# VH-VL binders against Nuclear factor of activated T-cells, cytoplasmic 1 (NFATC1): the designs that were tried, part 4

Target 1, 183 residues: Nuclear factor of activated T-cells, cytoplasmic 1 (NFATC1), of Bos taurus (Bovine) (p98201r389to571)
Amino acid sequence: PSLPALDWQLPSHSGPYELRIEVQPKSHHRAHYETEGSRGAVKASAGGHPSVQLHGYVESEPLTLQLFIGTADDRLLRPHAFYQVHRITGKTVSTASHEAVVCSTKVLEIPLLPENNMRATIDCAGILKLRNSDIELRKGETDIGRKNTRVRLVFRVHIPQPNGRTLSLQVASNPIECSQRSA

## First folded at step 15 (VH-VL)

Design x4 (from t3 with light chain A50S)
Fold by OpenDDE, look of step 17:
Structure x4 (fold): chain C 183 residues (1-183), chain A 121 residues (1-121), chain B 107 residues (1-107)
Amino acid sequence: as target 1 above (183 residues)
Amino acid sequence: QVQLQESGPGLVKPSETLSLTCTVSGGSISSYYWHWVRQAPGKGLEWLGIIYYSGDTDYNTPFTSRLTISVDTSKNQFSLKLSSVTAADTAVYYCARGGYRSDWRMYFDYWGQGTLVTVSS
Amino acid sequence: EIVLTQSPDFQSVTPKEKVTITCRASQSIYSNIHWYQQKPDQSPKLLIKSASKSFSGIPSRFSGSGSGTDFTLTINSLEAEDAATYYCHQYYSLPWTFGQGTKLEIK
């Protein structure tokens, strides 16, 4: 069976499992354009970087945490058309990750290890701003979307079940303002 | 059974680029993590970098500006390029296989036999 | 980076003895450590995964333990063929690092 689409609404709790953002990102993060240099990873409000943990998982097998940039102000959370997650690399990054693309949305895959209590520190994710003109032309996005500069970090995890099914959880961060005028 | 084999020149001049290729047999490069590790003569092991099954890479800090790891799925190979080499880069270079995509524990379960690369004028 | 310090650097032991090699991390790495064996003129071989899980094909005399910052590789009843250099390896955070190695010689 295929995994749920990124625009599907998923719960953060199911049975014994809970996907939780332990440390929230800062309310502001300057996204960068492709033609610009990276502005680094999203930081946490309390210092350091955001963190996510899957609670209730008792298996010994690792899982993969997925991260993509979602909408903050839409009725239903979906991938943001004008922002994408950007993989950060270098000496400032301690968390392993790699990038995938799901239906034209960049998704950062990050390890969740039982050895680490299924917790991940998100020091490898920046935010890329796409050109408005390109998005509007290709996807038929409206001006409303173009003016929306708020995003959320959206985390997903897929948990194999004994019955052969996959349980999918999702949690979204507090809104992040991605405009250049950030505090 | 998976086998890894390093290939490339055993001698490289200073300031040149060290190029090595790891040929994987008995299995596909796809869906696994692959690493380069080196060992200077009489010294310990040093992790150089990883290439993920997506093609993304991470490099050890000292090599971020000099190291490039790439993959050629059509040949079932992945490669290492280390530029601006010095005598300090003289070492046995190993390619190694990590875990499957769902196993993030980053162990090295299969190793090549290693190839000595000497940097000398 | 996380520094792994092994102890001892060198040890000469008699067959059938119990050997203990320690690896200390500069910070907590939970159980994110592997152990490798490297015999002379050979590639390293994976021995122990995730601090305490034996890799397939590894003799039962090899075992690993520890968590946090202190880890131990134990060889219960050393065999002559165990003469090698042993390395701990952390995968908790990038860049992944090795201990400096512990060389075991058999008397």
Scores: ipSAE 0.923, ipTM 0.956, lowest interface PAE 0.4, mean pLDDT 95
Fold by ESMFold2, look of step 17:
Structure x4 (fold): chain C 183 residues (1-183), chain A 121 residues (1-121), chain B 107 residues (1-107)
Amino acid sequence: as target 1 above (183 residues)
Amino acid sequence: QVQLQESGPGLVKPSETLSLTCTVSGGSISSYYWHWVRQAPGKGLEWLGIIYYSGDTDYNTPFTSRLTISVDTSKNQFSLKLSSVTAADTAVYYCARGGYRSDWRMYFDYWGQGTLVTVSS
Amino acid sequence: EIVLTQSPDFQSVTPKEKVTITCRASQSIYSNIHWYQQKPDQSPKLLIKSASKSFSGIPSRFSGSGSGTDFTLTINSLEAEDAATYYCHQYYSLPWTFGQGTKLEIK
């Protein structure tokens, strides 16, 4: 009935299925603060945007790709405490998406369609940095937000199985440096 | 059976805001995608925008600065506001259902009957 | 923005004949297209989903085909009630767009 928590460790490959990042993001993306304007969508090195594909899926039903911002420097992958995915809108975006909140983490939902070979272009996702004042609610840490500036894009897909079970896959991108320093 | 019905003023003055409501009956507004589509007299269909079940929106390019789509779940309604109207905004306005959450294919399976809005001075 | 160009804009048709309407996309949209029928003074009605899948309750004389950039709607043995304007609609890329329409009239 319930989907795995976002901090559960999930495989990227199970049985015939594999969730893969076909085009990785650039290693650097300047995140915006909640009080700033958007910095645009995460881009790929060769121009364009990251892409994700589910391999091995032969059914006819659409699926939903989930995207959230995860840790890069922790021993276990989990939702990042200081960065959130941000939905990008406007004329530069061709990919439909909408936001959901799962246990205080923003998750972007993106179509995976059989007619599109279960491949999605991620031109709709930016990265939002939480304000330093929000960090003061955490006890003990003095430089957490300023030094914890690396993230990964974390993608999930949940595949209904004929037996009524749900198979969940996860893949994380290469690290992305989100520091405000540009020089 | 699900039914959609547009309502609102049929006459709007130039520079004012066109405001319409779509009332959904025979089904819940929750967990579906909802669209507005219009048709100028003698012309084709024009997609205006969507509101997702999440409350997020996407608007057609010419309308991004003037169009607002919103939902009132307590009344099982969604609405359209189009600001700064001109005679070019005279059209029949339709509301439409665009699929269950995560269906993504955006087929418009239920439509309202349409309401003519005339913009004239 | 993806432009859908329908052909013809208008056609006067003979009952019981086979009619084809085309829709061409300005770039590949795979099979991400729907077809709608609109009779005078009525709201549009969904006919064909995802290029070729008939919607529930649609007469079997209506069929769709094509992929990539070229799509067709076929009416096999036209009936008088089929006089209407037909629209293709792509759901591949925002903003979603309609073709300009094809109006069929009975001779």
Scores: ipSAE 0.844, ipTM 0.922, lowest interface PAE 0.7, mean pLDDT 90

Design x7 (from t3 with heavy chain Y33F)
Fold by ESMFold2, look of step 18:
Structure x7 (fold): chain C 183 residues (1-183), chain A 121 residues (1-121), chain B 107 residues (1-107)
Amino acid sequence: as target 1 above (183 residues)
Amino acid sequence: QVQLQESGPGLVKPSETLSLTCTVSGGSISSYFWHWVRQAPGKGLEWLGIIYYSGDTDYNTPFTSRLTISVDTSKNQFSLKLSSVTAADTAVYYCARGGYRSDWRMYFDYWGQGTLVTVSS
Amino acid sequence: EIVLTQSPDFQSVTPKEKVTITCRASQSIYSNIHWYQQKPDQSPKLLIKAASKSFSGIPSRFSGSGSGTDFTLTINSLEAEDAATYYCHQYYSLPWTFGQGTKLEIK
């Protein structure tokens, strides 16, 4: 039994559970190219970093929060063709994470622990802008990407159910402008 | 029954690279997080770093420029390399198993027996 | 970096007595703490997970409690084999850290 594809539309609330972004990211974040050094992690407006919480979860097992970069201006939310999440490491990062790849989209995996009230601080996520050559290697991608510069942080959690099924929730952030003029 | 065993040289000269390998038996290395921890003589435990099942790593702050942790799934082993060693790196080095893919609690349920590495000219 | 401060550093203890070891975190770590036992010349052994959950096969005389910044490992009815050094370990925030250790010796 496979997890929902990243372009499937998923609710943020189901039964007792709700996945919420408690602290939204800034509306601007300068993305970096693979050939550059990192531009750092996405931040919140008042300082600090975004935070995400799963409400209604009363079980004892840790879960994994997924994060990928999604579209902001498309009709439907889907993985962004020109930006991907990038794992940030170093002295400014206290949150454990690691990267996975799902159908050519980078996904950051982050702990959600019952002892932390199922809340995670997202201090480990940057945004990577794909090179045009890498985009042109993708099937059917003809957009140059320079005008498609708004993204959303998209969070998912998959909650195992007693019946063996998996309940999947998704929430997307407010849009983030990734142009070089981001403050 | 899962077992971990450290191996490598017990004596390393200053400024050289300390290299150790942890061999995992009685279970697969895949889908777990793996750690290195050390203990200087007469001192407490010091976490060095982790390698996640994805191959990503995190290192304790003093080691970020000198420590490399890697995995070889074909040999069911993971390793550390610590460059530019000094006498302060003399310690017993332990490998340890962390969490399985979805278990972020990072308790170390299996430990190697430890290997003493002495840094001396 | 989160500093864990254990108390006491050392204690001589009598068999059958109740022994309490504390661990204080430099900031709230909720219940993100484990306890380990290390006997002389041996590898550490996991005792308590997530502040209060006993690990499989650990004698019931070992228990853990606390949340936030103050944590306690309790050994009720101490046995001679419990002579060891005990470490708390936080997994709340990178880099993960250990307390400095508490050594118990039998009187």
Scores: ipSAE 0.852, ipTM 0.926, lowest interface PAE 0.7, mean pLDDT 90
Fold by OpenDDE, last read:
Structure x7 (fold): chain C 183 residues (1-183), chain A 121 residues (1-121), chain B 107 residues (1-107)
Amino acid sequence: as target 1 above (183 residues)
Amino acid sequence: QVQLQESGPGLVKPSETLSLTCTVSGGSISSYFWHWVRQAPGKGLEWLGIIYYSGDTDYNTPFTSRLTISVDTSKNQFSLKLSSVTAADTAVYYCARGGYRSDWRMYFDYWGQGTLVTVSS
Amino acid sequence: EIVLTQSPDFQSVTPKEKVTITCRASQSIYSNIHWYQQKPDQSPKLLIKAASKSFSGIPSRFSGSGSGTDFTLTINSLEAEDAATYYCHQYYSLPWTFGQGTKLEIK
C-alpha cells in the first residue's frame, strides 16, 4: 500500500499516538538560493533547534520522521512550490539525516528512536528558495504563490500497525518568514 | 549471509589518495546504511563516515575535507577515498553494514575482514 | 564530540568469574550505546545493541545495562574464548564515537 500524498491532510493525533512539535522554530529564517551558500539550520524560538516527539509509541522499533517545507497561508497545507528543505551537514550537526524526493518535493528523513522517547532535534534542516522563473513554468503556479514567502516545517511519521496497515500522522510548525524581511 | 570485503592498495605514499572498495556479497547494497571504520596499529576504533541508502553521506569532523564515500549499486560496492594522506592515516580499514531503512540505531552488525593500509615513502 | 571513557583499560581474570566493564559518557546519551568484542587479529563483533539488547547469536552470559552517562557490560561466568578487547560505541550524536577499549585477558 502506498503512503499518503504530501498534500493530504493528516491528523496529529490518532488512537494513542500524538505527533507534537515540542520546540517551535523562530518566526524568521532567511532562505538561501542554490547559487549562494547555505544559511544554516532553522533555529528555535526558545534557543537551540526545533524538536519533535511522537507520543504514545510503545514499540521497540525505530521510526523515520519526515520533514518537508509546506505552505503557511494556503487554505489547505501542501508542499510549498517555491521552497524546499535543505539538508545541513557538518560539525554543527548532531542529528543523522538523509534526503528523499516525493513528487518533486524534497523530504528530509530523520531518526525517531525509542531510546530517546521518540524525540528528535531538528538541527539538520535549512530552507532553500527556488527561482521564481523555474517554478512559474510549472502548471498551476501563480503570482500569489510566488509572493508567498511564509512557510511551515511539516513533519510526518508513518507507524506500522499490527493489521499490516500504516497509520500516518502530521504536524506543522508555526509560520516562518523566509524573505529578506527576515533579517 | 552477507559478507563484506575490503580491497585496495596496502601501501600509499604521503600526499596521495587512499582508495578502498568494499564489495558486498550475499545481500544488496540498497536499503542499508554503510560505514567505514579504521583502527590504527595498537589503537582503538575510529568512525570515518556513513553513506545512506539514498547516497547521502556524513563524515567524521577531521575528515570532512579529505574523505569521500560513494556507492555503486550496479557492482554492489561502496568506496572510500581519503586524500592527502600522512603517516597518521596508517591503519586497518574496515567497511561495515548498519541498519536497514528505518533502523537508525547505527550499529555495525557485519564487518569486513579489514585491510591494512600503510602510508610510507 | 561525545567522549566515552571505559574502565578498566585492562584486566586479567580467571574463568568462571564475573566480569564488569564500564563506559562513561561525557554527557547523557540516554541508551544510545552499543558494545563490541574484538579478538586479536579479527574484526569487531557486535554484542549488545541499545545498551541492553543482546545481538543475535550472542551467548546469554553477556549482558548490558545503564542509561544516561553510565553503562556496563557484564560477562556472567567468563569463558576462555572471551579473551578480547571490548568497545562501547555511542550513536546519540554525530560524530559517532567509541570508547578507548578494555582489554580482557584470561588467566
Scores: ipSAE 0.930, ipTM 0.959, lowest interface PAE 0.4, mean pLDDT 95
Fold by OpenDDE, fold request of step 20:
Structure x7 (fold): chain C 183 residues (1-183), chain A 121 residues (1-121), chain B 107 residues (1-107)
Amino acid sequence: as target 1 above (183 residues)
Amino acid sequence: QVQLQESGPGLVKPSETLSLTCTVSGGSISSYFWHWVRQAPGKGLEWLGIIYYSGDTDYNTPFTSRLTISVDTSKNQFSLKLSSVTAADTAVYYCARGGYRSDWRMYFDYWGQGTLVTVSS
Amino acid sequence: EIVLTQSPDFQSVTPKEKVTITCRASQSIYSNIHWYQQKPDQSPKLLIKAASKSFSGIPSRFSGSGSGTDFTLTINSLEAEDAATYYCHQYYSLPWTFGQGTKLEIK
């Protein structure tokens, strides 16, 4: 069976599992255009970087945490059409990651290791602003969304189950304003 | 069983670019992490960089400006290019296989035999 | 970067003896460490995964332990074929780093 689409609504809790944002991102993070230099990774409101943890996982196998940029103001959370996650690399980044593309949405994949209590520090994710003129709206999208400058970090994890199925969890961060300077 | 084999020139002049290729046989290059590690004569191991199965890369800090790792899935190979070499880049270069897909433990379970590259004028 | 310091740098031992190699990290890396064996003129071989999990095909006399900053590779009963240099390797934080190595010679 295929994994749920990125616009599907998923729970943060299921059975013994809970996907939780332990440290929230700052309320402001200036996104950068592709023609601009990177503005670095999203920082945490409490200092450092955001962190996510999967609770209740007792297996020995690592999992992959997925991160994409989602809407903040829509009734139902979905991938943001005008913002994408940007992979940050370099000497300031400690967390391994690589990028995947799911239905035209960039998804950053990050390790969740039992050795680390299934916790990940998100120091490898920036936010890319796409030019309005370069975006072809998906079905159902409107131009109103082009003016929306608020996003959420959306985290997903897919947990293999003994019955052969996959349990998918999702949690979204507090809203991030991407048009203003980071405080 | 999977086998890795490094290939490239054993001698490179200073300021030139060191180019190596790792040929993978007995298994697909897809869905694995792949690494380059080097060992200077009589010294320890040094991780150079990784290429993820997505094609993304991470490089060790000293090499970020000089190192490029790439993959050619059609040939089941991945390569290393190290520019502006000096005598300090003289080493045995190893390619190695990491984990499969979500196995993020970044171990090196299979290694090439290694190839000595000497930087000399 | 995280620095791994092994101890000792060199050890000469008699067959059948118990050998202990330590690896100390400059900061906590939980259990994110691997151990490798490298014999002369050979490529390294993976011995232990995630501090304590033996890799396939590795003799039972090899074991790993530790967490946080202090880790140990133990050879319970040394065999002649165990003469090699051993390396610890951390994968907790980029860039991934190795210990300086411990050369084990057998008398």
Scores: ipSAE 0.927, ipTM 0.960, lowest interface PAE 0.4, mean pLDDT 95
Fold by OpenDDE, fold request of step 20:
Structure x7 (fold): chain C 183 residues (1-183), chain A 121 residues (1-121), chain B 107 residues (1-107)
Amino acid sequence: as target 1 above (183 residues)
Amino acid sequence: QVQLQESGPGLVKPSETLSLTCTVSGGSISSYFWHWVRQAPGKGLEWLGIIYYSGDTDYNTPFTSRLTISVDTSKNQFSLKLSSVTAADTAVYYCARGGYRSDWRMYFDYWGQGTLVTVSS
Amino acid sequence: EIVLTQSPDFQSVTPKEKVTITCRASQSIYSNIHWYQQKPDQSPKLLIKAASKSFSGIPSRFSGSGSGTDFTLTINSLEAEDAATYYCHQYYSLPWTFGQGTKLEIK
């Protein structure tokens, strides 16, 4: 069976497992346009970078944490049409990652290692703002969406089960304002 | 069983670009991490960079401006290009295989035999 | 970057002896360390994964232990074929780095 779509609602808790954001991102992060330089990785409120941990996992096999940019103000969380995750690389990045695309949504894949108690530091993710004109041409997008400048970091993990099934968990960060910061 | 073999010029002039190719046999490049590691004569091991099966790369800090790693799935090869070489780039260059898909432990379980590249005028 | 310092740099040992090589990280890397063996004029070979898991085909006389900043590779009973240089390797943080190596010679 295929993995759940990115617009599916998934729990953060199931059985012994809990996917939790240990360190939340700052409430503001200026997204960058494709035509301009990166503004770096999302930072944490308490300093450093956000972190995520999968609790209750006792297996020896590593897992992949998925990260995409989701809506903050919609009734149901879904990939944000106007924002995408941007992979950050360079000497300031300590966490390995690579990018995948799922149904036109960029997804950053990040390691979850038992050696690290299934904890990941998110120092490799920025936020890309897409041009409104490009997105407005797509079916189903509204002006309300265009004006929505708040996003959430959405994390998913897929846990193989002994019965051959896959258990999927999801957790979303606190909202991030991606436009101008308030005074 | 998977085998890796480095190929390319053994001699490169200063300021030129060092180009190497790693040919993988006995297994597919797809879904694995692939690495380049070098070893200067009489010295230790130095990780150069990684290419993920997605095509994304990470490079060691000293090489971010000079190193390019790419993959050719049709040929089951991945390559290294190191520009503006100096004598300090003289080393045995190894290609190596890493983990499969979600195995993020970044070990090197299979290595090429290594190829000596000498940078000299 | 994370610096790995091995001890000793060199050791001359007699067959059947127990050999201990240490690797100290400049900061905690939990258990994110591998060990490699490199014989003269050969490519490195993976010995130990994730601090303590022996790689496939590796003799049982090789073992790894440790966590945090201090790690150990142990050869329980040294054989002549174990003459080589051994490297620790951390994958906790980019860029991934190696220890400087420990050369073992057999008397």
Scores: ipSAE 0.931, ipTM 0.960, lowest interface PAE 0.4, mean pLDDT 95

